# Designs tried in a protein design chat: VHH binders against o26223. Part 222

Target 1, 191 residues: o26223
Amino acid sequence: MKLLWTSQHIKVTVHIDGKVSKMDVLEAIKTRRSIRKYQDREVPEELIDKILDAAMCGPSAVDERPWHFIVVRNREMLEKIPEVHPYGAMVKDAPVAIIVCCDSSLEKIPGFWVQDCSIASQNILLAAHSLGLGAVWTGVYPLEDRVEGIRRLFSIPEHVIPFSVIPLGYPAENPGTRDLFDPDRIHLEKW
Short names: E, the ipSAE of ESMFold2; O, the ipSAE of OpenDDE; V2, 0.75 times the mean of E and O plus 0.25 times the DockQ between their complexes.

## First folded at step 11 (VHH)

Design K27 (framework vhh_lunsekimig_d3; at its last look DockQ between E and O 0.84; V2 from the best seeds 0.00; counts 0 for: unsure alone 63.8 < 65, SAP .692 > .668)
Fold by ESMFold2, look of step 12:
Structure K27 (fold): chain B 191 residues (1-191), chain A 122 residues (1-122)
Amino acid sequence: as target 1 above (191 residues)
Amino acid sequence: EVQLVESGGGVVQPGGSLRLSCAASGFTFSDYELYWYRQAAGIERELIASITSGDSTWYVDSVKGRFTISRDNSENTMYLQMNSLRAEDTGLYYCAAEYSETFYGSPLFDYWGQGTLVTVSS
């Protein structure tokens, strides 16, 4: 298992080289960054399938699993997303984007679908990173202009709520690692 | 302490050009999404252009083809080249920055400059 990582642990950024690679989960969480610059390179369908499999592994309130995903590869459609989501300019430059949606007819406990879809969205980011891809979560819900724009663009029915748009691709930037640990945010036994 | 300072505003005739600058101190632009907003008298600020940390750009329709946003991370400066100016472009121009590790996508609660006035008049 970890015997290869004993005394001389070398942390490496995972890059796809024609095969699937593995990354330690704590490494993935600590090194994942929002990536907004992508290579002009297609993302294989196999990798998207693995990412969506991971997205659906998250817990959900009372196992409601309200999520649906729209995979967008069409160049014209990717270029239209910034027209309705001005803060998602990088989507037009991505080879693929995933739209995370909630089907409210699957909702069993009111209002927890936001947590459910947030878990799925974060799992997409981590899975993409572990496969050598870069991604960024661009917020849609609860901003009504963004929700309405994305719903119209993709013909999403009224009972389905677009939650996030996640462009992804092989990264063409490296923002580096951050040290964000803050002990003042930790409270023992009481506030 | 962090600061954003706009410059380059002024009075210009219709059809003229101006180049606005936004200089930052106390942080580096490379980790930030950058924005230009415009505020005409009596109106809310409107987003007119943005440039991501990855250099993807966006423009509101009214300025597309006339304005060009750019950034120079080595100079910690962002620019707005404004060509073919119209009377409707008159207003205060603000730069703003939002930390790039965000999913909200608007700098409403982050760093803002004090604004630079652009007046386009006959």
Scores: ipSAE 0.577, ipTM 0.823, lowest interface PAE 1.8, mean pLDDT 88
Fold by ESMFold2-Fast, scan of step 11:
Structure K27 (fold): chain B 191 residues (1-191), chain A 122 residues (1-122)
Amino acid sequence: as target 1 above (191 residues)
Amino acid sequence: EVQLVESGGGVVQPGGSLRLSCAASGFTFSDYELYWYRQAAGIERELIASITSGDSTWYVDSVKGRFTISRDNSENTMYLQMNSLRAEDTGLYYCAAEYSETFYGSPLFDYWGQGTLVTVSS
């Protein structure tokens, strides 16, 4: 479909949702796991577009929405990420990664960009899971060496801060779900 | 109780080989990212190799092509095969584990072994 690859692809994507399995919100939240093993299979651009649309729909402090995203599919560039992020070894084995960035020139209230970019990162993980993909959040900010390494590698301007690197792909592992409900952390009416 | 036990250290001549093992108990091994760190005298502890739950590997530049990390989830054991050993490889080698649902990456202290000593001497 030509419409899928034009400015109207979002409308076409919504139209075809009935052909894709649907996961309710609670199921997505409860069953999402970090995935670090991916099939050798490309992720369609339309799924990346859906994920990024979801990323931009989170709440933002004073609606500043400071997030920018770099989509990395270049094999050579993915291979270089572990050189500047030692705990991101799986990125070189992923078909694609999204780098979540903060454009500090869009910041309206000091410090809340971290929460804004955290919300965007979690939305990417949940959206990917709901679409049958697996992803993992590898932390960049506030670790100075990782921030500067990623900045140099992707020619990111000084006023833009790389926040997270999220590799994603079709999962080649299936970890079980977690049981984390702790009633001792719930206080009624006061501490 | 959660435990990591290193073994396989020893004294070896330059150019020699050693295989380190890290045996784990008390947790679901397959859900953990695994690491080898080295502590040399007068030098801060450094990450030398890692293997993810998905089997992706990482090596510090000084050991690339000489060291090989691997894991056996059925035996709850991680290995470090060390070839072409050099005097600068001398140190106390620690294994460490971190649960996969983290975005920090580096293990802090909860799942560290006691260390195994490797001495490369001429």
Scores: ipSAE 0.712, ipTM 0.866, lowest interface PAE 1.3, mean pLDDT 88
Fold by OpenDDE, look of step 12:
Structure K27 (fold): chain B 191 residues (1-191), chain A 122 residues (1-122)
Amino acid sequence: as target 1 above (191 residues)
Amino acid sequence: EVQLVESGGGVVQPGGSLRLSCAASGFTFSDYELYWYRQAAGIERELIASITSGDSTWYVDSVKGRFTISRDNSENTMYLQMNSLRAEDTGLYYCAAEYSETFYGSPLFDYWGQGTLVTVSS
C-alpha cells in the first residue's frame, strides 16, 4: 500500500552574516546540504565545542562510544589533507576540519563502529547546519589509501581508524533544498 | 538522458597547449563534483584534476602548474586548460561527475564521458 505524501519545499535561508538562527531538528535534517565553499572567516571555538558535543550525543553499539575527533585549524595541515585525500579538495579552503576516528580498543562489538562513527559524523553535519555553518562529509574509511594517508599525516596510531574528514566553515554557497521523499520505498506491514 | 561529452583533444607538439571541454546534459550540473581522468596506453586510468561544486580544485602532482580545471555552470561545461604539454600527457581524457551529496568519491562515478584523445608528439 503506497502512502500519499505531499512534499513541502522548505526554503533554506543561509545566513551569510553568521547569525545563528533557531532551527528545529526536522528542519535541520531536511534543509542540510553539503557545503564546499566557505567564507574567509574563522569558526569560533564555542561553535566547534557545540558541534563536538552533538557528535558525542548519538547512540553507539552497547554504548561503546568509540569515536575520537581531531580538530584541525592549522593551514598547513588543512592544505595537506587533499594530498592524501584527492576528493577532499575543499578541505584546504575551510577554516577548520574535524577528523572523525574510531579507537578500536574501545569497541565492544566488532564492526559496529562504522555505524557509531557515521552517527557522529552526521550529527556533526546537522549541528553545523543548525549553527549557521556549512560542512561536508568526505569519506575516508573504508578506502585504504585515504585511511593510511590520513593516518600518516596526523600520526594516528594503528589501533585508531580515520573514518571521515569534515571541513566546516561559514557557507559561501547555497545549493538549495532537495525533495528526496520516495513513497515507493515505504512498505506497510509487509513488503 | 544524461550525457557527458568531451571535446578539444588532438595532436600537439611538446610544449603546446590544448583546452578540453566536457559538455554535460540531463542532470543538474551545479550539484555535481567534476573530475578529469586520463588513461595512457597500458596504464590504469588516473585522476588528474577535480573541481568541487564550490570551485575548490585539486590536481595530481604531474600536472600542477600546467593544467587548470574550471567549470561554467551556466553552460553546463567543465574545462581543462592544458599548457606545456609533455609526451607523458598523451592519453584518453575522460570527464566524470559525482553527485555532491555523496561522500564516497571513487572511480565509480555517476556519469562518465566517452573520452577525448590527446596526443603529444614531435
Scores: ipSAE 0.748, ipTM 0.886, lowest interface PAE 0.7, mean pLDDT 91
ESMFold2 (binder alone), look of step 12: mean pLDDT 77; pTM 0.766

Design K28 (framework vhh_lunsekimig_d3)
Fold by ESMFold2-Fast, scan of step 11:
Structure K28 (fold): chain B 191 residues (1-191), chain A 122 residues (1-122)
Amino acid sequence: as target 1 above (191 residues)
Amino acid sequence: EVQLVESGGGVVQPGGSLRLSCAASGFTFSDYELYWYRQAAGIERELIASITSGDSTWYVDSVKGRFTISRDNSENTMYLQMNSLRAEDTGLYYCAAMYSETFYGSPTFDYWGQGTLVTVSS
């Protein structure tokens, strides 16, 4: 009886003290899925700040860190994104989106900004997942029409290149886990 | 065994309606983003409508308010309800599917259907 009460108290304490859903790095990487259906619920600014902090912690070529981020919460602006990005239909249904950009004036080595911004984009997806949110990376660069469409829509200067649009929110879908390990793609010592 | 099979095409008068179906088999349908493309004579294949795994929809401007895309994951089928049809809507309609863990959008998809012919004429 006393043991049962102790177990119930511990469970209640976890709920009262706040949900502590800590996933380790491997779990976060393996269980993250692209989420395109969101609850009708706002994402707190504190969570966006945590996501962007994580995005900026990735490695970058010669530590150039060329990334800039636009946070879009305005419903009218979110609804205009699919007009310039046909494969971003879900953006209009998201409570918020992050646009990952490269400031080319910060480049120290030409061309590696694509890798830098890819790392930042993936960190946004992983950080969102670790915080109980769902997100999806919708590609912008290197598709010229999408790059120019997004640039015009958000008044992005010519020396800045929009790289990806990442809508996010509390997930309203739960896709299953993938098993992708393929030992035939691993070569020991030589090809 | 992986297939997308279109049906519901035919000949209709201007102002008429048709409902296209795309039946999928051999993959986990709910994990795929789904698309309708149209190929008209002398014109490149164009994206007409799409529906995400989360049910968000997109339409090309020429069909907005006239066409409705939907999906039924329990039946592994996508639909295109076409109302107020115009002569310009004539063409081969293709369904296509792309795995949801993609950040790229293009006419290059994992799976395509064979196409179904829609003819709008008097």
Scores: ipSAE 0.657, ipTM 0.842, lowest interface PAE 1.5, mean pLDDT 88

Design K29 (framework vhh_lunsekimig_d3)
Fold by ESMFold2-Fast, scan of step 11:
Structure K29 (fold): chain B 191 residues (1-191), chain A 122 residues (1-122)
Amino acid sequence: as target 1 above (191 residues)
Amino acid sequence: EVQLVESGGGVVQPGGSLRLSCAASGFTFSEYELYWYRQAAGIERELIASITSGDSTWYVDSVKGRFTISRDNSENTMYLQMNSLRAEDTGLYYCAAEYSETFYGTPLFDYWGQGTLVTVSS
């Protein structure tokens, strides 16, 4: 694997605020779909930075914020992910993937890192959608073979737990929105 | 009710070809990730091939270049084209499905077929 982008290239900074679609929060939540087909088109680093900023803004148990992120753009590495995560076939076709990890040394209250990393993963999906990108959460934890496969592939230390692999890109599919409101799941005042 | 029905199995000589079909009903086929599993005698059931709702494909190393998975959302059917068959490909082939808004990946029991037998022998 090469060192990440900035050390090998002159960085051109692009002002991208005007290229982001406007979507309110409820619309973003209701229209987000898992996207597994991507255009052959690069995702600008500035959009990845915005997504990761959003990922880190979720609530965290005792504010422990145990998340770490690996950004994977190297084609050879993306192509190896399905070898250790067979249900992540689409990762090899994505321009970029984010691996959400928990640094267990940052954990303050046992077990809540799962919620912390779930919140970070969902924020990545919502932020990507709001920026005109598509993404999907492919599960890693708590499946031991996937955890160890991803750990070995990316040289992740033993005290760090890979939680999810999220490929993302400009969508090449457009699934419809879901109508999921179920009033039978709402109980007023008591069960 | 959710149903997945495999067909197309049979007996072939080494080097032969078979096309397996998995016909689905009781769910919105286009919204599902689709899988072929194989259960060979004395071996645990293994994932052989998959196709996502976005048409990305995956194959286990032993079948790469010989097998091709495809889906037809208009016909609610998934296929496995099996070429250059070997004795080692003998087994019971199962189709399975999982909803696209999953982060799990491994199909649950309600979304498995009953299997179709493929025998490669001379």
Scores: ipSAE 0.645, ipTM 0.838, lowest interface PAE 1.4, mean pLDDT 88

Design K3 (framework vhh_lunsekimig_d3)
Fold by ESMFold2-Fast, scan of step 11:
Structure K3 (fold): chain B 191 residues (1-191), chain A 122 residues (1-122)
Amino acid sequence: as target 1 above (191 residues)
Amino acid sequence: EVQLVESGGGVVQPGGSLRLSCAASGFTFSEYELYWYRQAAGIERELIASITSGDSTWYVDSVKGRFTISRDNSENTMYLQMNSLRAEDTGLYYCAAEYSETFYGSPEFDYWGQGTLVTVSS
């Protein structure tokens, strides 16, 4: 259900310890990997709140900040996502997923909401990684069938566009680090 | 050079079984999302089954319960075990791979094999 987290109890007790690993920013960026295999562990609400706080701190075109988020913890709903997004098979195995949405009524400059929601999505991935979690961005927009499938499944209004589905959890895989620096893509003073 | 090579296709009677293999080389197999697509006469190529780098699986409804996708990262090979085959399963079966850092989730421009023909008839 989309309203489950808004009614969360105030608790000090975390049954899963919520361990956080501290990384500098460059390390976090370079070591973040897409994670599609999760431990059978719940993610504390406090960590989701920290991730969503970070998601909203990105730059936004004319500060329009059109992002809205649906937090999905309900197992039945998570299991239905691959039915409308077949390339998101791992979502059914995650303890939680975040759906990043754009409220088009908040858009001030045409088209820049895509960049706003991309920034929010990447911040979710980086924040999750910094907190010891793994996540993956599964694309929704601009693929019409996925957009309409997710919209219908979560009762998303017509003026709101589902942008990405990001399952996350404690990682049960470690794919290692990538070295992607390519100096041929850097041009000094001219092309 | 990246290569995906399918094998295991053939002619089989309805109710029979086949096991397709997709052997990969030229990339770090464990880092890839893997797919089986089918192209049958008169219909567009469709996604039949997928397996993520984390071993999560998906199946199109028409094959769910009859087909099993698996991967063996030590052998750089993906499999499709096809049981209770029907005439409707006839088609060219393609394996495809997409790098795990994708957020697109479709191997449209990544790596495809040449296909292996499965014919289900008496």
Scores: ipSAE 0.618, ipTM 0.808, lowest interface PAE 1.3, mean pLDDT 88

Design K30 (framework vhh_lunsekimig_d3; at its last look DockQ between E and O 0.83; V2 from the best seeds 0.00; counts 0 for: SAP .719 > .668)
Fold by ESMFold2-Fast, scan of step 11:
Structure K30 (fold): chain B 191 residues (1-191), chain A 122 residues (1-122)
Amino acid sequence: as target 1 above (191 residues)
Amino acid sequence: EVQLVESGGGVVQPGGSLRLSCAASGFTFSEYELYWYRQAAGIERELIASITSGDSTWYVDSVKGRFTISRDNSENTMYLQMNSLRAEDTGLYYCAAEYSETFYGAPLFDYWGQGTLVTVSS
């Protein structure tokens, strides 16, 4: 299957096949790991487009969909992120990063934009993994210094809140899968 | 349980060198983000260096070019090589770890050990 997208009056054709099934989705969720080591290899624009499409398909409170995304490929800008986000050291070594933002002018119900942007962030991680990429969510909101640092660095307007910085690339590490199922956290009918 | 033990501190003259070690047990070391913090007298603890599970490093500006952080996953040990030491480097040095499946990034203070004392004096 093919999708046709229009940007700046240029038609972009993206081929989406039936490669990923429902069982593939469960496998992707269970095997996704945070990746902080990347190959020195560009990520094609078409893969970033697929990832962002997946990010925008998440549920949102009263369907407000307040998310906006900044795609950062500029090496100089990636190298400046650890200066304002000291726990994002790996961002300078990634070929690309996505900054997930909330446009507060789109907010219909106070406070739920955090869940909305969390859903978008997790969808980015899962979509990247499903496409053979690795990514990690580095937290920005609600840490005031990180929020203002990222805002200033990327000229983000006052009504827009940077939520997360997600570097991604082809993985150069392969951590094992996690076995986290805990039946003691499941209660039937009542607590 | 997670246990981090710092060692290698001591008294050294300005311009001298020390290598700090942080020995870890109770977790899969290769899957942790690792940090060195410094606590000087009357000053809040500050992050001075970090190394990710993917070997990316970060340094506070005052130690860039003088300090080198490294990790040895086979020995479950993190190091801080400290060169060209200055009086202002005096303090208690703490190591800290955070699991790689985190989006917070910063370790919590309540999980830190006693630290190792570095004194730089003329």
Scores: ipSAE 0.724, ipTM 0.865, lowest interface PAE 1.2, mean pLDDT 88
Fold by OpenDDE, look of step 12:
Structure K30 (fold): chain B 191 residues (1-191), chain A 122 residues (1-122)
Amino acid sequence: as target 1 above (191 residues)
Amino acid sequence: EVQLVESGGGVVQPGGSLRLSCAASGFTFSEYELYWYRQAAGIERELIASITSGDSTWYVDSVKGRFTISRDNSENTMYLQMNSLRAEDTGLYYCAAEYSETFYGAPLFDYWGQGTLVTVSS
């Protein structure tokens, strides 16, 4: 079984066995959009593995790699996430979500974990897109109510900080592409 | 010019119903997450309902089963159907919009309406 997903600029073919058409990295970056509507279709474990592999391939401060990932497929848990994360309504409608966390005990330099986990989160989004999935970054950190909500919900220890919740699924929307290039933000040699 | 204009507020008796509308203009409505907030007198503004660009909905517990948020992208309008209204639902109701590629989700949204007053009283 093949699923074709077409955007304005790209066509992605996703196979049920996890095989997808190859996407250029720049194309992936430029055409990626936040997806908040998903098909009633399970995401194969193989795709999640590839996404998580990509998530761990980014750089980190002094190679501290402080990230942990909670993969959530349980429907009850997915439905509970919006209770503690009001801006994550789409999570309950996704077949799977990845919670990106920082293990503070792995930090070598304080404070860079935000960058590390951001890179990991973005890689999740790009990887998902390249694999014909849709995803969205829902911010958890640094909002204390969301951090503690997710912590309690998933029994996350105190030294581990929930950073983002990323629902994923086969997309059921096509928001189109954006052109965000702004030459005014580019300075040559000096400001 | 970007505008969000709430309407449909009024005075109703307990148990009554109202339908609020939020008419949007000046931006690509379909690419925004939409929110209803309310503010009662002397109380901080609270989020009561949201609807994503993908039509996922969220409700605060106090309005669950009574309120329904919806959107019509063809009309650039968001709605809030409010049934079984209670005195505690009295307040100024605001619509807000957040661009779909924003992930922060704080009370600082891209756009706010001016609000429409809902008064539930005997």
Scores: ipSAE 0.700, ipTM 0.869, lowest interface PAE 0.7, mean pLDDT 91
Fold by ESMFold2, look of step 12:
Structure K30 (fold): chain B 191 residues (1-191), chain A 122 residues (1-122)
Amino acid sequence: as target 1 above (191 residues)
Amino acid sequence: EVQLVESGGGVVQPGGSLRLSCAASGFTFSEYELYWYRQAAGIERELIASITSGDSTWYVDSVKGRFTISRDNSENTMYLQMNSLRAEDTGLYYCAAEYSETFYGAPLFDYWGQGTLVTVSS
């Protein structure tokens, strides 16, 4: 059992279990797919810790690191997310979800927090995939109805902006790989 | 040619049932999020049911327990079974699809059908 500090700051202890991922980074990027069907199987806390560690490794504008993460395992809360986010139906079927948020009091460069939280969100997807998990990014910001719904559901203060909801679990589907390389999108020297 | 075609609409009395179908051609459903929308006169389209590529379903409260969404990926067809129909269910019903590698969660830029009319009246 991991001890959590809950005063005015949350401390998450990262457990290093001696296991290492063997997936090459280019392979992870090319083979990651959005997974919306999950096994009825818990995700160990140590895997969530590794994923959040990876999420925080991304660059941010002027190192502002505006991100905060809410880890949701409570079944009742997961089942309520689709009530405020109808396009996130799969969240109710996930063993866990991560909500990526921006604390606007940490923002130093106006508007770059969107890039910052997007980087963190993508790192969550890649880290989950490398650990044998499946995940999907369900968009929250900038859709005001979703932002307000998630904020109310999780008691998120007004200066904190929920950005994305990322359900994850051991995959129960395999969408296969894609070949999306399009040379026509590549411009040498100029447009 | 990419196409979504709704069928199964018609006139039915309150309490009756209809089964709507949405057939796709030109793409495969297995990698798509699928949706049913409803548009009554003077009201903008409302999402009423969805089924993910992973078979998770969602329903708006007004249709829960009465409508059932399903998909048959081998036939590229989605269904909406509508039971216990009410006058308020009258409207044009659209199917829509959104590619599963998305974080937007609405078929604004993907595929829409032309709609099938459901009229519930006595």
Scores: ipSAE 0.622, ipTM 0.837, lowest interface PAE 1.7, mean pLDDT 89
ESMFold2 (binder alone), look of step 12: mean pLDDT 78; pTM 0.769

Design K31 (framework vhh_lunsekimig_d3)
Fold by ESMFold2-Fast, scan of step 11:
Structure K31 (fold): chain B 191 residues (1-191), chain A 122 residues (1-122)
Amino acid sequence: as target 1 above (191 residues)
Amino acid sequence: EVQLVESGGGVVQPGGSLRLSCAASGFTFSEYELYWYRQAAGIERELIASITSGDSTWYVDSVKGRFTISRDNSENTMYLQMNSLRAEDTGLYYCAAEYSETFYGEPLFDYWGQGTLVTVSS
């Protein structure tokens, strides 16, 4: 049972279990899982464009929108990521990865760029899921060795900070959904 | 209390086989990504195999086709079946776990075992 009143910005098409389904926002949030195994199948450029459009639509502190994105499809470059991010081994087998970066020259309020880039990263994960893709957020900032390794590997300028590496592709695994609702974490009126 | 305990290490001849086990307690095992790491003398600890909460596996090229990782969520145990063992497979084998929805990307101290020694020698 889906909402009948919809726009293309509210409902997206997802391929799950060989079926085409339309996913609303709450369904997308609740069913998204980190995916680390991908089909040997190209991700169309138009889907990457839709994902990046969604990434840029999040809230941003004083509208600073400091995010920049690197789209990596080159197999040789993907294979080098685990050398500077050893816990991103699955990245080399993904057909594409997105590196979320902060251009510090765009920062208007100190420190909030971390939240801005976190929002962009989560929007990438949700948009990918809504389009029938799987993705995983592999952390870069604030781990200094990973930040400098990724910067050097992709020729990122000194004033730009790589924040996350997000491999994505068509899923080759299907982890179940989670029931994470914990009413003990909800306080009415006061702590 | 989080605990991971490796077992099954020992001395074996080249071409032999061993099966390692990693028994886990104190966390929701089925929601964790599980790893086997190996550390040889004078070599940095390396990831050799992993298995996701979705049951997908990964292997470093040097062990692919010889080693098989598996998990049994009902027994809270991960296994590494090692076949066609070589002298270069000698080392301490560590199991480790991290939450499947983490973006930190490396296991915290409590989510590492103490290691089990594998020695391949004639």
Scores: ipSAE 0.627, ipTM 0.762, lowest interface PAE 1.2, mean pLDDT 87

Design K32 (framework vhh_lunsekimig_d3)
Fold by ESMFold2-Fast, scan of step 11:
Structure K32 (fold): chain B 191 residues (1-191), chain A 122 residues (1-122)
Amino acid sequence: as target 1 above (191 residues)
Amino acid sequence: EVQLVESGGGVVQPGGSLRLSCAASGFTFSEYELYWYRQAAGIERELIASITSGDSTWYVDSVKGRFTISRDNSENTMYLQMNSLRAEDTGLYYCAAEYSETFYGNPLFDYWGQGTLVTVSS
């Protein structure tokens, strides 16, 4: 059989993409706050990948790029972090944490890895904020008890130094913006 | 002005209970991480309990299950409920506050109270 009259409608496939928040760099820097309260909501792997890409794009001394990252989503492991880091209580309540590490075998110039890993840590905080997430830097290095505790908990080799633990998630708190500009700290041409 | 004032200390029998309070003024209380420290004879001040701006809590092992830390941002007050008190809990209890934009964690020279004495004796 043959159909003489038929209606054809154009089918449009709509792809639903996640929306990236619009924020310029200065706004991101000035409005970023440490966030220690998170929604009970998963952070997509795509966003973690974007954050880690940003972390690895920072400058490093002699381009040594000594950073390695551990992504922790396992609830039991997150619950154990405050046992070795007393000031990281919020980590157990986060959906995910990133541990920033230095592989000392990649170090080309002594001592600058601390600055390299600080840059990576700050990039994680800024990238997370720009993507609508909240995060906080909890310090590990140079506190020997925290370094040893984190190393043991995550089976980190002796030549690798855990630098920071950064829990992150969708924020469940909204602290106000800071205004810290102090012109008395700016010296023109000399001290 | 900026102040942290502890209250609720006293003398109590072993197995008894006390509730300590730390009243804060002069700063945005909700933006601070809050701590209870204890100074016992012959020992440096030790962290016994903490509560973050996000309400996450931490306790030193010796007080887990016996002490409960809480905060009320509307009253600008932090509390420490102390149950099943032991002679080893005797000491000066200090509250401390550290601004949330820290990656160090330990409040070394930020806001501290004067301390309140807790004595557990038979």
Scores: ipSAE 0.715, ipTM 0.867, lowest interface PAE 1.3, mean pLDDT 89

